# Designs tried in a protein design chat: VH-VL binders against q86l99r1233to1411. Part 18

Target 1, 179 residues: q86l99r1233to1411
Amino acid sequence: SNKESLPFRRDVIEKVINHLRENSLDTEGIFRLSGNMESVRGIVKSFAHGEPNLSFEVHNISNALKHYLRSLDPPLIPYEFFLMLLDARKNEDAETIRNIFWKIPSDNRVVLTLLVDLMVKISENSNVNKMNSKNLSIVFGPTILKPRTPTLDRMALMTETQLQCGIIQTFIEDFHYIF

## First folded at step 5 (VH-VL)

Design s57 (framework fv_adalimumab_6cr1)
Fold by ESMFold2-Fast, scan of step 5:
Structure s57 (fold): chain C 179 residues (1-179), chain A 119 residues (1-119), chain B 107 residues (1-107)
Amino acid sequence: as target 1 above (179 residues)
Amino acid sequence: EVQLVESGGGLVQPGRSLRLSCAASGFTFDDYAMHWVRQAPGKGLEWVSAISWNEGSIDYADSVEGRFTISRDNAKNSLYLQMNSLRAEDTAVYYCAKAEYYDSWFDPWGQGTLVTVSS
Amino acid sequence: DIQMTQSPSSLSASVGDRVTITCRASQGISDYLAWYQQKPGKAPKLLIYDASTLQSGVPSRFSGSGSGTDFTLTISSLQPEDVATYYCQKYDSAPYTFGQGTKVEIK
């Protein structure tokens, strides 16, 4: 945790996810395409004050959510679950991933459930929005799951990042089994 | 304008290494997946490797797995292909290509850089 | 891995002719298929993606159709500038395999 970390606001995240569920399912490149940096900053500031400003274009709102989730310390999926999830993914063990999910603290688990449910719905419309489970996993892997101590070895970091993305892909594809 | 410029090709002996670069301009490089595609003289196109915008996904063709490494430097708008243990059959023009999504079509392509693996 | 096979390997046709090139995937790939045009000494150029969506700036005489395993690229009225090799490519998932190419010449 550091001075730049934003507080975990379940109520804010739920409002933002609900807005995106209503307004983004048919948006091409949702979560992947960049927003306007000034707008994103303003939206994130509104999250910190507990009153999310959702009057902006959808790409700015989605990028604000990514920025907010990425700034959380501890991350949405708490640090203690990082290595065990990577190990389970390495072994292609969906049952262990499911067991670990149910050990996540309830507020984090509810938010993760809403976020992954949104990702499932986006992926179901990938013919229109172009964001299938693979593309969404690439966006959210390093955003919501990260180690307490980052590796400095570039090859190890790339392998680790691929496993992080693989876990999110498993969450999306096996949603009704895991969640 | 969106441009991709490859460099680093040349003549190299079998068993040696070579590193290719692709310089991107005219778009937000860290928003797009990048690919390497090669074409042997007089032959067809062969996909070689892919890397997502944040390095969260990387794939290789079976023919290069374990020998080639794809990487990128988003701060420098550059894509790389480190080619180790080169074989005569790696002789080809190597193109970099931009992809809108990780699993998508390629547009645009660079002009290509020729790699010749010969004694 | 899924194999991509094009037919014919080469063809010669007259200006104004309708030309059809076929691409077959050994397993279903939905509509995740692109067509590229490559002129001698040049990089490939995207013509069509999602099996049937024409890329901006590409002449309307080019069209694509098909889904699943069987796909076609049609040039409704062949022009001299269309002399090139045409490639199909799957992109449902890695590997992003290309067909072997179809060389189009004018008689």
Scores: ipSAE 0.509, ipTM 0.841, lowest interface PAE 2.7, mean pLDDT 92

Design s58 (framework fv_adalimumab_6cr1)
Fold by ESMFold2-Fast, scan of step 5:
Structure s58 (fold): chain C 179 residues (1-179), chain A 119 residues (1-119), chain B 107 residues (1-107)
Amino acid sequence: as target 1 above (179 residues)
Amino acid sequence: EVQLVESGGGLVQPGRSLRLSCAASGFTFDDYAMHWVRQAPGKGLEWVSAISWNEGSIDYADSVEGRFTISRDNAKNSLYLQMNSLRAEDTAVYYCAKAEYYDSWFDPWGQGTLVTVSS
Amino acid sequence: DIQMTQSPSSLSASVGDRVTITCRASQGISDYLAWYQQKPGKAPKLLIYKASTLQSGVPSRFSGSGSGTDFTLTISSLQPEDVATYYCQKYNSAPYTFGQGTKVEIK
């Protein structure tokens, strides 16, 4: 629901991503492994104040970023781009994905760029952290890209979810072409 | 400790359906990817299907694509394989296996459940 | 699809022998390779992952090496309990293809 959404704060997200870039690249299971939920809720609350609390273990900070991004309404990638991105991914059309990316509002686009750049760096260190582009796409696909009205057909939902993850995987693997 | 127990195997006629289950215990099920692997009598291992911890990624072997559906119920710590349009070539012991990450090695494996497709 | 080919398909050796099994990927898979042991009537057991990392609890006589397309599993001193079929598996991406297996027997 809209009532539980936190405001979109670009500067807060930038600080959190920069912290993770400096502290998480060697962390096994970063973004996949669960943190302490009480700590995660406290960190997310600090985002609302504009002063993120980064004194916690990196798994708690990374989970707080996921929860914050998941809570955004509209999502990081606005609803209007959902179907066109899924169609472009279904056609394996990276050029169209790039064209759609550059139509995203500037604050959202900058945050998405920083987030995907972090994912690229994490995936490049996957021999240590175990989080390749596929694993990261599974985490972030449904987190930053979702429909305004979810389908009730389970088979269609599963197909859409696969495409959502595929889009994030394309962002990571073709980063220098798209971004 | 960590256990995986398959069930639902049996004798079934070609063209019919069968649903396999895998009950997980001893770990936080919704933190791990799960796989189905099969082995025909006297033959080698064949990977069948994969599902991520949040259902965000699902993959199938070419041999079963369009006929089999993998799913999970994290609240019940259970993995499923719905097998439709069964063929004699689907006869195998079916194992479920846990993966730390979606693209990773399999550990542990269940003991397997035998599916025999014959007329 | 990337094909996984093992060599030999079967071998017989004496207790104490050094046994080497090879696995070849038709395309590069970096070090995303695992080795499994399957004893008769049992489920497979993980031996090695990341091409060369020994799974906890696996005897030190087992070792793995290789990267890219060519990989080896070595048993430095074969024991009677090592009679089994050994499988390599790629896991860099779906499909998570297994090799056809190598059956190890004692003479």
Scores: ipSAE 0.296, ipTM 0.751, lowest interface PAE 4.0, mean pLDDT 91

Design s59 (framework fv_adalimumab_6cr1)
Fold by ESMFold2-Fast, scan of step 5:
Structure s59 (fold): chain C 179 residues (1-179), chain A 119 residues (1-119), chain B 107 residues (1-107)
Amino acid sequence: as target 1 above (179 residues)
Amino acid sequence: EVQLVESGGGLVQPGRSLRLSCAASGFTFDDYAMHWVRQAPGKGLEWVSAISWNEGSIDYADSVEGRFTISRDNAKNSLYLQMNSLRAEDTAVYYCAKAEYYDSWFDPWGQGTLVTVSS
Amino acid sequence: DIQMTQSPSSLSASVGDRVTITCRASQGISDYLAWYQQKPGKAPKLLIYKASTLQSGVPSRFSGSGSGTDFTLTISSLQPEDVATYYCQKYDDAPYTFGQGTKVEIK
């Protein structure tokens, strides 16, 4: 169900990502460390109204982007690609992952490209910000890639979560091959 | 205030299983990565396993891969290490340790729990 | 896998001496290097992370340096309470390998 999901606004996401690219590359724990929850909620509300409020501290803005992306239904990577991406990652098949990426709808693919490019830039500065490709993948795996119907099997859920993170790590590390 | 307390160690025969627990208090457990590190008597430190705050990443040392399983219960602020097919060389003090990021330094460490694998 | 080698394996020095311990990674790990102190019968304690950043509460006589493959831990003026085994650890990626340790004793 899409109850209470936020609308997908490509222009809003692009503005937020551009702001973070300019202001967050040297920020320790970017996307990992928590912001002020009340501030985050206010920023997410501004995203829903089409004009992002970027006057807050960078941790609040990065957390707002995570919450906004997590709230999307369908998710940034549409449901139909979930199982095929997990299968490709399980087989360590970067070529298939690349082929699937290019089947993603245009607006979603452009946003995903901007987001992963930001993650690449952050990971290149991990000596300062402490957020390498693995740490970023743990944050974004379950945020942008999820099943239509969550499994009730605890072991299957853990395996799926690891594969979701693995997909994002592949996107970051093989960026120039896939994107 | 921040505290890690290991338990479950003891004497166990080769080939058997043992489950270690690490109880965390004084911090938001589900915001941190957790690690197991062991130290054989009179020997150095050996990293054993890691688990991210959301279970999205799990890694093992080659020496334990396939025999040990790391897990956590964020609702109970607890970390676990299920140790199967135990060998004499698994004899060690087992420490749990907290990490801010998955790939980061360890602070604090628990006091450790001794596992002795002997017939 | 990347090997972590410490030198020396042990040393004896006098109170007030400058002590240097080295740690070598078999491949580059940038500054993803931590140092730990372990006193007999106790759990390890973090001293330094990011190769050179001193952990809060650690005495200023401890310092770290290095990048890439070669790292050093220095105790500028050895005190009796510094008797311990010191370990370096890489944390750029799994495995989070420790060096074999350097035992520091007073003469």
Scores: ipSAE 0.358, ipTM 0.803, lowest interface PAE 3.9, mean pLDDT 91

Design s60 (framework fv_adalimumab_6cr1)
Fold by ESMFold2-Fast, scan of step 5:
Structure s60 (fold): chain C 179 residues (1-179), chain A 119 residues (1-119), chain B 107 residues (1-107)
Amino acid sequence: as target 1 above (179 residues)
Amino acid sequence: EVQLVESGGGLVQPGRSLRLSCAASGFTFDDYAMHWVRQAPGKGLEWVSAISWNEGSIDYADSVEGRFTISRDNAKNSLYLQMNSLRAEDTAVYYCAKAEYYDSWFDPWGQGTLVTVSS
Amino acid sequence: DIQMTQSPSSLSASVGDRVTITCRASQGISDYLAWYQQKPGKAPKLLIYKASTLQSGVPSRFSGSGSGTDFTLTISSLQPEDVATYYCQKYDSYPYTFGQGTKVEIK
């Protein structure tokens, strides 16, 4: 609904993900919504201006990335891939999910690869950080994959959200097959 | 500050339905997974169901799968448990509980609401 | 499914005594274990999570230890207000299972 609010900045997202890869793998509860909303809003503003402010605590930076990705329109995974990914997940068709991934535009695909690689590394360290593939999929499913026209049916929305989370869980668990 | 208040319990006949509610306050409800845990009179704790903060993940104990439906309304800060085809062995105090992560410890718990399934 | 077994089922001790409750998982669960205290007529209260991390506001006389399959909850100096049933719970993954509980009473 706010197409002009935040531009897609591959360079900014790459810098933020690289920072989190180096600094967040041992952070308990990484990617949870922070109570320090002033810091998060300031960091997101810096992302929009092309100069990411990474001088904050890891939780503020990770939540800023989450909010930034959630605000993208079109989303990180372009709208045209939404229904085909949900259909492939419903059919438990990892090969089709892989084929769709490789059709995603280059800048989006590179960012998605970096983001999922980060999620894989976080999940591998879940004994310390408590964020396994399921927790990460719940965070990122509706954040990076969403329909152009949201459904008004509550039950359909719930089913779609479960499939969206399922796609991200498949990306994490089958990373070496898909990416 | 953080509170969970259950309601909707009562006496119900076998085969009937009952809907439990849990009202949450004092925290950002849509940031947390929520669970239902029950305790039969004089017995231990049994996990019943879980729902993620965005409804993307839902799980049920084998004993209730297909009969109970967990749901939430984040705009109303409320958690629900629709209980269908109730059996005598569903008699218990039902607690709602907040989870730090989907797979995590529970804190806090509500006070509980008693469901008695009897003819 | 991983089973959680507590020992003993009940115990009676005097004020000031050291009390130890054990919890055994049928398979390794790393440190994904929590301990709860339930006083008569009340909801359970979290005492310890991650096997050994004390929840804020819980008295320092409570401590947890263990990893893998064997876990212990210790009350270093039992107080009258500690009369309760104590439960362990695994949370590494679905399904989430509780031990059967240990009742702690004062002599």
Scores: ipSAE 0.155, ipTM 0.724, lowest interface PAE 5.6, mean pLDDT 90

Design s61 (framework fv_adalimumab_6cr1)
Fold by ESMFold2-Fast, scan of step 5:
Structure s61 (fold): chain C 179 residues (1-179), chain A 119 residues (1-119), chain B 107 residues (1-107)
Amino acid sequence: as target 1 above (179 residues)
Amino acid sequence: EVQLVESGGGLVQPGRSLRLSCAASGFTFDDYAMHWVRQAPGKGLEWVSAISWNEGSIDYADSVEGRFTISRDNAKNSLYLQMNSLRAEDTAVYYCAKAEYYDSWFDPWGQGTLVTVSS
Amino acid sequence: DIQMTQSPSSLSASVGDRVTITCRASQGISDYLAWYQQKPGKAPKLLIYKASTLQSGVPSRFSGSGSGTDFTLTISSLQPEDVATYYCQKWDSAPYTFGQGTKVEIK
């Protein structure tokens, strides 16, 4: 079911990522600090209609991107890859993570590449913006990688969330090997 | 105002367990990373454990890994430290602390709760 | 793991004196260093983060400097209320190691 999902618009996501790439690398707490909730909702609505409104302060735009990505069903990394990526991360198997990445459908893979490249650029400037690979992975792990059926077991959920974040950290830190 | 209040400390025998709590108020708890830091009587500060706002990242000091478990309940604005297999060297005042980012400085700190491990 | 070493371990100075405390990291940590003040019986209080950025509400007599491996905390004119133990802390990544502390007393 897609009762809470938004349409996957590659061109919209690319425009938003390009805007952030040009405007957010020096912004302290980018993606971590909250924006204005009313502004964020309005921006996300513009994404759904294919005309992203980028006339807002950068924290509102970055939070709108997070909200939009969280709302995708299926998620940016399709459900079929969830368990195999978590298993590869648990085994510290970067080669398998790379092999799985190249099996992701092309539109999703292109968007994921642009998003992770943005995260790499932000991480490289972490002395200014304070958002290193770990901070970014905590934000994006559960945002772009999630199971079709969430576990209700608290400890299992915590373990899965750690692995989800670990995958994104691997994407950032091993970008030139994987991508 | 931002406040952190620790509880659950006390006298406990070696090999037993104790659970510490930290009650947070005055800020959006689920937006911040939280840490536990301890201080043995007359000694310096030792970082113990960290947990991100969404539980996606958790770290432990080598001295406690495998024995202590950090957790949080964002609906209750509470941080926890489950301490198993306690040793005399775990005797300390335990502080919870708020972090702006996961890798961060700590501000503010709670008042601390004393844990004494003795037979 | 990166070691954090403070010097001196303790000092006694007079009111109005300039006090300098040193903190050394065994490997480079850029400016990912914080300084804390702990008064007897109290929780630590943040003084400085990012090596030299003064926390809001902290008196201007406190200042920090340094980058890489060598850092200093300076109190330009020691006051009676500054009697405390001072700790440096690395925060670039876990473990978030503290120095052993420097105890500052009035003569």
Scores: ipSAE 0.357, ipTM 0.799, lowest interface PAE 4.2, mean pLDDT 91

Design s62 (framework fv_adalimumab_6cr1)
Fold by ESMFold2-Fast, scan of step 5:
Structure s62 (fold): chain C 179 residues (1-179), chain A 119 residues (1-119), chain B 107 residues (1-107)
Amino acid sequence: as target 1 above (179 residues)
Amino acid sequence: EVQLVESGGGLVQPGRSLRLSCAASGFTFDDYAMHWVRQAPGKGLEWVSAISWNEGSIDYADSVEGRFTISRDNAKNSLYLQMNSLRAEDTAVYYCAKAEYYDSWFDPWGQGTLVTVSS
Amino acid sequence: DIQMTQSPSSLSASVGDRVTITCRASQGISDYLAWYQQKPGKAPKLLIYKASTLQSGVPSRFSGSGSGTDFTLTISSLQPEDVATYYCQKYDSAPWTFGQGTKVEIK
């Protein structure tokens, strides 16, 4: 728990994801390109208050979603699943990844499903928006998956980060198998 | 004006270490993937390493894996290449390059910094 | 790893000539191919990306074509300032492998 940690609001996240699904699929660099910092902070604050302010440019809203998800403690995918997902990805074991997904608490799982479905839709339009499954995995790997105790070993951190991204890429590419 | 300026090159003995820097200006550095590319005297271009905008993905050429480490400091708009266990065959001009996406082309490139590994 | 092979390794042509450089990938890379121009003593400059998209500011005499494994860079009317080495590069995934380069000289 952190004093700056934001409450998990499933209803808010669902509204934000639905807005992005309707408005962002053809936006170049969606989730990668930075928004206006002050606008992003204001939007994130509105999420915490339960009434998301969606009257901003798409890049501001997408960045607000990233910051909100990154601020969750525990993260969207709870800490207990971190090492087992990394191990399954390292072994290229999609069946185990699927089995772990279905053990995630229901509110987290529903949000993860909506988020990955959005990523699938974005990646299908990557000829326009330039955000394929690899680029989206780089954004969301560190955002929704993290260890309880971060490693200080740089090589281990790099390996873990690559596996985190690999898990998200697997979620996008094998969506209909896993979800 | 978008600029990339490499520094840190020089003469270094085999087995030693050298750290290269690339200073970026004129764009939002933390929105873009960065690469190192080298070119041995009179030879072609060889990709060396890549790092995503958030350090979420890092890749190395087989020839340098385990010896070189790419890193970035987004607050300082700087890219780094830590080169350990240097060999004569690492002698090259080292360029940093900006990539629009992780799986994209390189534009712009820096002017390069020469690394000479010799006794 | 996917190998990138260019042909020819070098060529000499006259001003106004049509010049063609070929790049072959040992495995399919879709249209994830870029072409770069490197003039003596200078850093490389992007000419073409996505196999056929001309970079802003690059003269229209340059064009690219191909997909999968076979790619071509064409200079429709060679100019003196086009003396350079040209490189193709795959970028679908690591490694971002370059071809060995094609040196273009004027007679």
Scores: ipSAE 0.278, ipTM 0.766, lowest interface PAE 4.5, mean pLDDT 91

Design s63 (framework fv_latikafusp)
Fold by ESMFold2-Fast, scan of step 5:
Structure s63 (fold): chain C 179 residues (1-179), chain A 119 residues (1-119), chain B 108 residues (1-108)
Amino acid sequence: as target 1 above (179 residues)
Amino acid sequence: EVQLVESGGSVVRPGGSLRLSCAASGFTFDDYAMSWVRQVPGKGLEWVSGISWNEGSIDYADAVKGRFTISRDSAKNSLYLQMNSLRAEDTALYYCAKAEYYDSWFDPWGQGTLVTVSS
Amino acid sequence: SYELTQPPSVSVSPGQTARITCSGDALPDQYAYWYQQKPGQAPVLVISKDSERPSGIPERFSGSSSGTMATLTISGAQVEDEADYYCYSTDSSGNHWVFGGGTKLTVL
């Protein structure tokens, strides 16, 4: 594989998300603007070792969280839920999306809840940070929700990506209903 | 489908000005950073300028800094490059390009618009 | 100004492995991207983020990065792979994009 999986550490992710909740809500382009890759790599390694290094500038910490989530295999939302979530989004069926959410394994579900709660708070502050629910969905859609076998057709991939982003946007906008 | 269509290229004299346009379609324009890249006919690619999705970050190659201005218009899904104080060395095919995001699918290019600066 | 250095040309026989290198001081910390450009055509992204192959790109294309050098590898090169190849990355600030000088691949 091109990307090696890192251990899933719920406690580490919780600490990182809490740090970002405290420090990133006013940061323009949070999760979208790049950090320094050397710093990001170092932070990601600290996640794998169970003691996150949060002394870095906030863009480096946010990018480290993205890299860490992207490296998870299976992804944060396990593979078995991919097609059923995309189908529910295509049908604009929020009740089915909610039912699927509550079938996700508890550690993954808790992390997903904390992550989406952070995204909600960022989007509420979008007049300052310029990151609304749609912007956040582009960042996190392909990161936490992906198929076991990617499509080889570019147009089909684009359609899937739109639905992946749509799921994350639904999570943010309907947070209090789903979560 | 994602499409980027450049226009505005023309023949202009040194010291002149020209405005290039890029019409974007097939994606949510406001969500992506955009760039201008140029290529002298038969030569290599040179990044010219970039603008973030929210205009919070704007950058220029050293060769054009102070002479070129990049801008975007969300209502028109369009990217612009205002070129002032043109030099013979600015002669090139100018491409509009959608930025590759960290977590996203590919970065398409337009077909380019030719700018010729004749002395 | 920051620069990315590529060899001007690489020549291989059909079925041979082609390797195109890109050197730059910021590459340990910044992703490299690879573009293919055939005569009269716009560039096409063939490798993103050092090693990821976009959908639709043949599996014979692969990328890697180690230290200050990124490498594009074409395993079993085909005549249709003849093109100019450009690496693309940012300087250490992450704000200024830079292209390598380009490598002409000849498959004789």
Scores: ipSAE 0.000, ipTM 0.417, lowest interface PAE 16.3, mean pLDDT 84

Design s64 (framework fv_umesolerbart)
Fold by ESMFold2-Fast, scan of step 5:
Order: C-alpha cells, then sequence, then structure tokens
Structure s64 (fold): chain C 179 residues (1-179), chain A 119 residues (1-119), chain B 107 residues (1-107)
C-alpha cells in the first residue's frame, strides 16, 4: 500500500544490483534462501534513506532487494503494462513483449534491464548457485509485475502467476532480443 | 531433524471433498518449494501438485486440474491440498514432499495419508 | 510431459550380487535425474540426485550414472535391506515425472 510504499531510488537499486553482480554469482540459493529478518529490515531502511548498507552477508542484501522491490507502489513494471504483458506471454509473442518493454518509463526500464542482466548472469552460473531461469522467475515474477487489483479466484490467480513467471523467464532467456 | 507429517486422509464417496494437511518442522519452511505426490495401492508414484516457497508458482498434474487446490501457510509451516469432485481413481496414499529447489528432487517425504474414494 | 521408462519391472538377485537398474527418458533431461528407494509400508527415500550424486547417509554400494536419456542405478554387493522398489524421477521440466519402478526382490 501507499503508506507502506518505499520511494523508488534508481541510484540505490543500481548500487545494490552492481554489488550482487560482483558478489553473488556463486552463492547457492541466491534470492531464495532467507536472510536474517532484522538485518534485512535495517538494510531496506538504508535503501530508503539513499545510502545502501552493503556490509552484510549476501543473502541479507539479496533479500533486502527483494523486499524493497516488492514494497514499490507502483511496482517496477507499472500496473498499466500488467494485462498486456500477460496476453503477449499467453500468445508466446516475444516481439510484442519487446515492444511493451520499450514503452516502460526510462528509469524503470533501466532498473529492469540491470535486474534482468543480473538474473541472466546468475542463471548462467546455475550449476554452482542452483538458481536457473525458472527459479529466478518464481522470485521476481510476483515481485516486479502485479495487478492493481488482485483476483479472488484461486484458479485465475494460479494462471496469472504462471504468466507473470513466464514473462520474467522470457526476459532472461530472450534478453539480447528484448533488451 | 527435518520432518513432514500428513493428515486428513479418509474414506469419502465419489463427488466428495477432503482437505489434506502437512505439518513441517526442522527447516525454514518459507525457503522451500513443497509438493504433493500420490501412490495408488500397488502402483507407482504420481506427482500431483507443486507450490513455490512464496506461492509465486503453482502447478498441477492434468488429472487433478480444476479439482484440487494446493496452498500453504508459511506462518503455520503447513501445506494443504483441498480436493473436490473426488473420483475412485484418486484413491491413493498422498505424500507431502519438500523440494530442495522448485525444479529439484524431493527430500524428505512425509509418511503419507490414505485417501479412499468408494461407494 | 516427459515419459520415464524403467526396466526391468522386476529384478531377482541374490545377496552379494550386483543389481543394475535402467531408466530412460523420452527426451533429454541432462543430469536432472533422481533415484528413490521405497520399502513396503514406507515413504520413498532419496538415494541419488544429479544422476550420480549420492545423498547424505546413502551407502557407497549405490551409484548412479548416465546423462541425457539413458540412466543407470547400480547396487554392488546387494544387502538384505536393499530389497525394495526403486523409482527414477526427472526434474528438468514440469511436470515432474517418475518411472514405473523396478522391484528388486530376493532370488
Amino acid sequence: as target 1 above (179 residues)
Amino acid sequence: EVQLVESGGDLVQPGGSLRLSCAASGFTFDDYAMNWVRQAPGKGLEWVSAISWNEGSIDYADSVKGRFTISRDNAKKSLYLQMTSLRAEDTAVYYCAKAEYYDSWFDPWGQGTLVTVSS
Amino acid sequence: EIVMTQSPATLSVSPGERATLSCRASQSVSDYLAWYQQKPGQAPRRLIYGASTRATGIPARFSGSGSGTEFTLTISSLQSEDFAIYYCQQYDNWPYTFGGGTKVEIK
């Protein structure tokens, strides 16, 4: 919600992503395994204040990034693109997904590009870190792409979730085509 | 020690409903994907449903789509399977299983809970 | 879905003998393959994952090999506690699929 929403800080997110790119590629379960909740909360607070504290264990930093991205309202991929991206994924239409990507506001698009580039690097090292494109899509699908009004239908929610994850998987696998 | 304990299996008539539960202990439940796998009497293993650690992905076997709903309560460290429109072919021991990753092997497994669908 | 086929359905061996179990995938699963042991009245137990990596606590007499579509589980010098049903499982692609099982019984 607005009251719990954190400010969108492109500069902070870029620093955090760059730190993870340098330090997390060989970390097993990166973005999946939990950090210490008190540490994560403190790191997220530092993000909101514009000076990210990156002196913690990598699992704490990665979880802080997830929490921060989940708290954004609007989400990293603005609400207006939700249904059109789901439709494009349902139709397996990578060209339309690429066209929609380039309509995303520039600051959001740059952050999304850096985040997906990190996911590509992690997935390329999945033999070590165990986080392939599917596992990363499970983390980031519902984190960065969500509807303004959630569905109450459980089967519809399942279908939407699969498409959300599918979009992130498409971003990772077709990175050089889309971005 | 990591443990999974299933409950809720019962005798039910065709068209009936049951809710299975799986209580987890000994690990950070929120970090792992969970699965339901069933085994009909004298038959092999059949994967039924999977749910990711954050509910971001949910999948079902074609044989149960539209009839079964998997869910989890991370605060209670519990996994659920809501079964509706039950058929004789759903008769099986239902196992709860932890996945190391969403697309990985299962370890551990619970002891199973028996669901019998008959008139 | 990827179909997993195990052979033979039943393997009769004497204690101390070698048992070799086969598992074939209908398409390549790379090395994303696990083997499970199930004894009567018990839940399955993981033996091997990644086609060849033994799980913690699993005796060295169990070994897995193979990649792509053809996989083998070998039990050297079979012990009395090894008589069970063995299942292979691919975890390369959804849905997860299991083989039909190989029953290893005493000769």
Scores: ipSAE 0.018, ipTM 0.664, lowest interface PAE 7.4, mean pLDDT 89

